# Designs tried in a protein design chat: VH-VL binders against GMP synthase [glutamine-hydrolyzing] subunit A (guaAA). Part 8

Target 1, 190 residues: GMP synthase [glutamine-hydrolyzing] subunit A (guaAA), of Methanobrevibacter smithii (a5uk20)
Amino acid sequence: MTILVINNKGQYNHRIQRSLQYLKIPTELVPNTLSIEEIEAKNPIGLILGGGPSIEGAGNSEEYIKHFDIPILGICLGHQLIAKAYGGQIDTSNTESYAKVEINIVNDENLFSGLAPKMEVWSSHKDEVKSIPDDFEILANSNLCDVESFKHTEKDVYGIQFHPEVHHTPKGSTIFENFYEICKKRCNND

## First folded at step 22 (VH-VL)

Design e17 (from z4 with heavy chain Y106R)
Fold by OpenDDE, fold request of step 23:
Structure e17 (fold): chain C 190 residues (1-190), chain A 124 residues (1-124), chain B 106 residues (1-106)
Amino acid sequence: as target 1 above (190 residues)
Amino acid sequence: QVTLKESGPVLVKPTETLTLTCTVSGFSLSTSGVGVSWIRQPPGKALEWLAHIYWDDDKSYRTSLKSRLTISKDTSKNQVVLTMTNMDPVDTATYYCAHYYWIQKRGIDAFDIWGQGTLVTVSS
Amino acid sequence: QPVLTQPPSLSVSPGQTASITCSGEKLGDRYAYWYQQKPGQSPVLVMYQDDKRPSGIPERFSGSNSGNTATLTISGTQAMDEADYYCQAWDFHTAVFGGGTKLTVL
């Protein structure tokens, strides 16, 4: 029962794994160049797509999103990759790349359980999801970004623009714990 | 062989700033997975974690003391520095620095090697 | 900032089994670590990640962690095991120590 963290070469990807370690969540950080078969061979109960400098450097991340029917959490670039994979729109923001942001949680079920109505997060807005794909719903927004978080309406596919793995997101651990619960629940129902 | 040694003043006046230095040997502060923590222990009391700095310069602090603490490292000197402002007699304690290592399920994500500690007394 | 609670003291006779507990909210969902400290000395790590012994730690030391309680067990307790023992856990990115347990070997 391991959650795989897909390393998209972002500066915080190793911190995702460290965060999960501190939460006693079985995890492995793997390169985004692994084949689908190699990922399958690890029998993950969930995937976390890490941040990264660009979509072009995301390797097979988009393929993972399209192929696997397990819970998926995209962080920053991972969040944007999910949007891209499902036909959403990504564009450059006119705001600062990184900032402390208070997000408004409009749906506190599952991923944001226990976190409503607002939380402080470390978010990047160099690139952002401008429009959510079909069959997705917004979970959180902010004054800086309308799509701070979304999820698929039918699948356990979640995206968050902010970084729960950094200290600037004080309640980031809850996001990981909630996602782990989603993974375990899905596993038990299969 | 990994070693850590604390150095700094042993006597500090109230309201003054304490600066402690941890000099490490046997490992590099830039090695992936490495970290160093400061931990103090008042005489006859329990251990109290203060701050941590990772190889990637990520830092964390005890919440109740965050406004008073600053941790930094000089990789070229193999030193970790802790500053604590507005010292008070209640801050009298033995201050330890300790080694940490964990990455990719390797190592011990705990304080596996400690310095000998340095007693800091806060008194007028 | 979670609180880790330990019994302040525990006494055992030589050869007996000592069980030192550490209790905290959701501690079973975190890794527990244990440190031994003798008078005038620095702490020594004796258990990490619930039940793993560092190199050089005798096999009579073992650990467990479930529910809200972590336990350090010393089987066949010896006089040299007399010390203060502290549990520790990570509260996400911060470390927390228990209040310590003074183990006396009678």
Scores: ipSAE 0.927, ipTM 0.962, lowest interface PAE 0.5, mean pLDDT 96
Fold by OpenDDE, last read:
Order: structure tokens, then sequence, then C-alpha cells
Structure e17 (fold): chain C 190 residues (1-190), chain A 124 residues (1-124), chain B 106 residues (1-106)
């Protein structure tokens, strides 16, 4: 019943775990260098891919995305890694720093349940998903980028460009709670 | 031995700014997982959380007082500072700083050690 | 923003069991913490993460949390247990305290 947070060396990765702790969600922060077997041995009900400075430093994150058939949430770099893994396009944006952004929620099912139509988020747009992969749909957009969040049409694989784990995202807790519900539901159906 | 001690003015005039300092001992403010909170208690009333600062300089504030509060730390001095602007008699309270520790499921994510508190009276 | 509600006062005879409740929306989905405060003293943590006792806290103290209510239970209540008790939870990044319960040992 544990969600693993994959540490991609981002400055907020430890805050993801702290956030989950405050939400009473069982979690463990693990290096992105663990083997698939080591991840499997932990028997997670979900994976959260944290942010990080670069795709090159993401370790086995892409392999995790491709291998595991459990709910996955990618945050920032994790979001981009999901896009990459499934054939999406990532590119540099015109903005280098974090900023408060109002996102438009176009699909409020599951991950964004209770959050529509808009929410304030702390987002980085150094890099962003420019085009979503096939079999994905956009869940949220903003004036800064068209793909603030997406989801696989069939799998519980979610990506968000923004950081719900920081206080600058006031309703970030709801994102984690909703993801946890997705994980629990999937676990009960298996 | 972990200890915390509050210091600052005991009397503040209305509209003035309160600056309190929490001097810690027995632990480092830079240690991963460490945090320090400020909590106040008006005479005969309940505890009220004000602000928190983590080792990584992440900060959080009570929403209703966010515009008036600033929390900071000086690791080299082992001090956490709370600034509260536009003080009012209603802000009269004993102010506590408290120790916090939690990281990667280790520690107690609560206020396990408290200072003795300092009474701040706001009056003309 | 969220409110934790406690009974303002509770009386118990020595040797009896005292149950102090703390109610809040979704509290069962958060960890509850409890603090004991005696007159003129700083609060003391007596329960953390719902049901865990810090070192030095007697076994007669226990905690539970389900639904929207956390409960601090003191079995075999003693005179020394007379104090104010505050529940606390994290509202994500912020901490929230209850209004406190004055426990009187008759």
Amino acid sequence: as target 1 above (190 residues)
Amino acid sequence: QVTLKESGPVLVKPTETLTLTCTVSGFSLSTSGVGVSWIRQPPGKALEWLAHIYWDDDKSYRTSLKSRLTISKDTSKNQVVLTMTNMDPVDTATYYCAHYYWIQKRGIDAFDIWGQGTLVTVSS
Amino acid sequence: QPVLTQPPSLSVSPGQTASITCSGEKLGDRYAYWYQQKPGQSPVLVMYQDDKRPSGIPERFSGSNSGNTATLTISGTQAMDEADYYCQAWDFHTAVFGGGTKLTVL
C-alpha cells in the first residue's frame, strides 16, 4: 500500500514525500537508480516521478514508466519523462524560472477531481511538453503552455508540469489525495 | 540536549513590529529533516500555530496572518527569527518556538520539544 | 482554515478512563498529535501520529484516529494527568491546533 517517490534529484523531491506524510499516505523516497527488480520487490501501488535538473540524470525512470503497469504520476521532469517514454515532444520554453500560473482544467475526472475549472499552481517552464504522445489526452493547459497536464487514455499514467508538493500550489494536496485514490482503486481491482 | 529559547521584547506598542528570536542548542538548523515552528497562546486561550521553517529554507505560515509574518533562520547563529508586523492588543500572547524533525519516515513530524515561551504584551 | 473541535472540559474521577475527542473534517485521513499543558508550563507532546507515545509517556496514554475524530484515552487517570490537552494535525503544509480540553481529575 505504498507509493514510491522516485528521486530524480530535484530540489523538491524530498518535499513530495513530506507532503505525502502530511496526507497520511504511505510512501518511500527511493533513488532513480534502483533496478526494476528492486522496485518490484517493494510492491508499490503507485509511482511518483519527481522533478530533476535534467533528463540525463533521471536514471531508470523511463524504464519504470515502460515496465510497470500501476498508476504513475510524473511531476515536472517526471511529467516530461512520461511524454518522452511514450513518444511525445519536449522542448525548451521561453521562461526559465518558476512562476505562479493559473491552469485551466479541461478534464476534472480522477486526478483533478474537485479542482475545476481553474487552479493556481507553482510551475516551471524551463522545459515543457510541446506535443502529447499518441493515446494521451490533455487534462490542463495555461496561457504559458498547452500541456500543463496530460493522461494516458487507457492507463493511469498522469503528468503534471507544476509542483503540487510546494506551498505555492495551494490545492496541491488534492492532487496527491486524488492520485492516492486512483492507486487504491487500482489495487482493489487487481 | 536539545533546547530552544525565545527572546525579544516583552512589550510592544500597537502598529509596531514584533521581532522574536529562537536560539536553539543540541541540533543544527541545517540538518536534513529539522524544522522549527512558532506557536503562540493568548492568556487563557488555545495554542495557535504561526509559522514553520525547514532545514531547506522552506517556509509556511498561518493563512490568516501570512501577510504579517516572516520566518527566517541563521544557521551559523543557531537562530530562527519571527517577525510580525502591525501588532495589536489581540496579539498579546506567550510565544513559543518548537523543534520539529522528520525525513524519509524517520523522526516525529510534530513539536516534540518546546521552548519555555516568552510573553509578549501589546499595549499603548 | 480547517477547525479541530474539542470539548472545552472533561471531568473524571481518579482511576477512571478519560477520553478526549478531537473532531475535524478528514481528520481520519491525517495524523493526529496531542499535547499536554499544565498551568504555567510549556506544552508536552504526549501522542504523535495517532497512536504513538513519545519516550517517557506512560502506557496509560493511548490514541486513535478514524473517520473525523481522533481520541486521546487516559486509562487509570491520575491526579497528575489534570491539564489542558490540545490536539493537532497538519493541514498539508500548515499546522492546526484544537481548542483544547481542560481535564479535571475529581
Scores: ipSAE 0.922, ipTM 0.960, lowest interface PAE 0.5, mean pLDDT 96
Fold by ESMFold2, fold request of step 23:
Structure e17 (fold): chain C 190 residues (1-190), chain A 124 residues (1-124), chain B 106 residues (1-106)
Amino acid sequence: as target 1 above (190 residues)
Amino acid sequence: QVTLKESGPVLVKPTETLTLTCTVSGFSLSTSGVGVSWIRQPPGKALEWLAHIYWDDDKSYRTSLKSRLTISKDTSKNQVVLTMTNMDPVDTATYYCAHYYWIQKRGIDAFDIWGQGTLVTVSS
Amino acid sequence: QPVLTQPPSLSVSPGQTASITCSGEKLGDRYAYWYQQKPGQSPVLVMYQDDKRPSGIPERFSGSNSGNTATLTISGTQAMDEADYYCQAWDFHTAVFGGGTKLTVL
């Protein structure tokens, strides 16, 4: 039961895979240029869309978001790609974020289970989601970024603007474990 | 042939800052998947992991000692440096540096090659 | 930091099977690693990712990990296997060692 990490060419994609390895979550880091058929052949139980320098360099990530019905977690750029794919708005922030940030957890039912009401995270981004699509709800916010996390109301599609894979996010392991539980529950029900 | 060698041995006074250098050979500190840890062992006691640095300069520290530890590397000199502040006699131990390699589905995500170790004594 | 508990010592006769345990809450949800340390020497990795042997480690060494307990098993134990053995796991980004087990071969 493998979670595929889609390499969107950011500096932290290997750290996502390494984080999953240390949690004994089966994982493989793959190029964002794999076809739908190539992804399907790996029989994944979930996808994580990694960070990267630009939406333009995200390869087939939008195609994956629209095609697959398995759980999807977007991290940083991946979070923004999900919002864009569903009609949300992405704008360049006037101020880049490279800081420890306290986020407020608004909904702790699934991805943030056990983490409410607040969590320290590390933010490293230049762009942000300004508005979420109609079929999404906000899971977390902060003083620096109104949309720190969201989920699709019907699908297991999640976004987080912060980086759970780095040591500056002490409880990042819980995010990955919660996502793995979401993936396993879907696999067992299907 | 991967090898690591710790500087020392060292005698330090209480409250002083310890600086240890690990000189590596047979691999590059910039190779994707490479890392180096520092691990200590007080006389007659168990191994205690202290800190780790990866090729991409990512770092991690033992939580209870994080405020006292700094790990860094100089790739051009093949060196990894550990600094530990406010030394106390209980910090007397043999200090080891150890090699780590893991990327994708290759390598061993653990400490497969160790230095000979260096004795650090904190005077009472 | 999670605690990995090992028995302080274990004695076996030559040719017998030695089973060294490492206990921790839900340790089976993480990989376990094992190191051998002979007197005056640096540790040597003898098992990684629960049950994989590094190159050069004899086939008589095997490993398992489930529930709360990882086990390093040495079949046909020899005098040269007499050493201290440490388990290790990753607590996310940090490593944790067990307290060690002194294996004596009488």
Scores: ipSAE 0.790, ipTM 0.899, lowest interface PAE 1.0, mean pLDDT 92
Fold by OpenDDE, fold request of step 23:
Parts: structure tokens; C-alpha cells; sequence
Structure e17 (fold): chain C 190 residues (1-190), chain A 124 residues (1-124), chain B 106 residues (1-106)
């Protein structure tokens, strides 16, 4: 009953695990270089793809997205990797790397349960998803980014551009709790 | 052996700023997983968490006092500093700094070692 | 903002079992920690992550946490166990303490 945090070498990846610890969510931070078999051997109920400096340094993260049929949450780079994996478009926004942003929650089902209509988040906009892939829907947007969050229409695959693991996102804990609930429900139904 | 020691003024006037220093030994403030918190206790009252600083300079504050609190660290001096502005007699308390350690399922994510505390009295 | 509620006092006779409760909304979904504080002394961690004992803490100390309540149990209570006990939890990035329980050993 463990959620694996895929370390994409972002400065906040360790804080994801710490956040989950504080929420009493079983978790393990693992390198993005683990093989699919190694990931499978851990029997995760969900994956959280952490942030990172570049897509090129994301190791096997994209392969994880394509291979595993369990709930997945991508954060920042992880969010972008999900878009990339499914054919979305990622480009630079020419805005500040990090900023406090108020996001508009368009769909508060599941991941954003209890958070609508708006929430303050710490978001990076150096790179962003410019267009969502097919079979995805936008869950949140902002004045800085049209795709602050998205979800696969059929799968429990979620992406968020912002960082719920930092204190600059006051309600970030709810995101993790909601994701954990998604993971548990999926596990119980399988 | 891990030790923490609080130092600073024991008497502060109302509206003045309190500056406390926690000098640590037996561990480095830059060690991954390490953190230090400030906790205070008014005489005869309960413990109250104030602020925390991690090895990566991540900081957190008690929400109700956030505007008055600043926590910082000087790794080279093994010191964590807490500043609290606009002190009031109600802020009279014993102030503790405490050790924290947790990373990747290792350690105790609690305050496992405490300083002896320093009594700060706010009075005219 | 979250509040952890403890009984202000509890009395037990030597050899009896003391159960100190800490109540908070969905506290069972968070790890509970316990600290012992004797007069004029700094707090001492006696329980972490619900039911784990730090080194040096006697086995007669145990912990549990479910629903909205965490419990510190002291079996075979001894005179030396007389102290104030505080529960603590993390509210995500912040720490919260209970109001404390004064345990008297009669």
C-alpha cells in the first residue's frame, strides 16, 4: 500500500516524501532510473512523478507513465512528462520560474475535492503544458497558465504544474490526501 | 552527543524584538534530514510550536505568529536564530529549541532532543 | 488551527495502567507523538509515530492511534512516571501540541 515518489532530481522531490510522511501515507522515494521490473516489484498503489530540471533527465519516468495502469500524479516536470507521454505539447512560458499563483479549479472531482473554486499554489512556469493531449481534460487553470492541472478522461492519471509539497501551497496536503484516496479506491476495486 | 543550547536576552520590553540563538553540537545543520524547531512554554501552560527550519533552508511557522517570526540558520556557526517582533507580556515563556531528523524513512520525525530552554520575560 | 485535546489531569496508583488520550479531528490519519515533561525539565520524547518507543524508553510505555484519538499507555505505572504528558502531531508543515495531561501517581 505504498505510493512511490519518482525522484526526477527536482529541488522539492524529497519534500514530496516528507509531505506524505506527515500525512501518514506510506511512501518511498526512488530514483527515476529503476527498471520497470524494479518498480513492479515494489507493488505500488500509485506513482508520484516529482519535478526536475529537464525532461532529458527524467530517466524512465515516461516509460513508467506508459507502462503502469495505476494512479499517477505528475508534479511540475512530472506533469509535463505525462503530457509528453500522451502526445501533448510542452513549451517555455517566458514567465518567472516560480511564483505564487491563484489557480481556478474547473473540475473539483477527485484530486481537487474540497478545494474549489480557487486555491493558492506555488507554481513553476518556466516550462508548461501548452496543449493537453487527447483523452485529457483540464482540471485547473490560471492567469499565467491555461493548463495548471489536467486528468486523463478514463484513467487516474493526473498532472499538476504547481507544487503541493511546499508550504507556499497552503492546501497542498489536500491534494496528496485526495490522491491517496484515489489510490486506495483503485486498489480495493482490483 | 547531540546537544542544543538556547541563548539570548532573558528580559525584553514590550514592542521590542526578541532574538534567540540555538547553538547545536553533535550534528550539522546541513545534514540531509536535519531540522530544528523552536517551541515555547508559558509558565504553567502547554507547549507551543513556533517555527521550524530544515537542512535545505525550508522554513515553516505557526500561522498565528507568522508575521512576527523569522527563523534562520548559520551552518558554519551551528546556530539557528529565531526573531520575534512586537513582544508582549503574553509572550513570556520558556523558549526551547529542539532537534529533528527524518529523511527517506530514516530517523524520527519528531523533536527527539531538546535544549534546556531559556526563560524570556516580557515586562516594562 | 487544528486542536489536540487532552484531559488536564489523570491519577493512578503505582502498578496500575495509565491511559492518556489525545483527541483531534482525524488524528488517526496522522502520526501521534508523545512527550514527557517533569517539573523544571525539558520535554522528553517517549513515543513517536503512534506506537514506536525511542531508545531508553521503557517497554511499559506504549502507544496507539485510531479514529480521532491517540493514546499513550503506561503499564505498571511507577512514581517516576509522574509528569506532564503532551501529545503532538504534524499539521502538514506545522507542528501542533496538545494541552498536556498531568499524570499523578498516588
Amino acid sequence: as target 1 above (190 residues)
Amino acid sequence: QVTLKESGPVLVKPTETLTLTCTVSGFSLSTSGVGVSWIRQPPGKALEWLAHIYWDDDKSYRTSLKSRLTISKDTSKNQVVLTMTNMDPVDTATYYCAHYYWIQKRGIDAFDIWGQGTLVTVSS
Amino acid sequence: QPVLTQPPSLSVSPGQTASITCSGEKLGDRYAYWYQQKPGQSPVLVMYQDDKRPSGIPERFSGSNSGNTATLTISGTQAMDEADYYCQAWDFHTAVFGGGTKLTVL
Scores: ipSAE 0.925, ipTM 0.961, lowest interface PAE 0.5, mean pLDDT 96

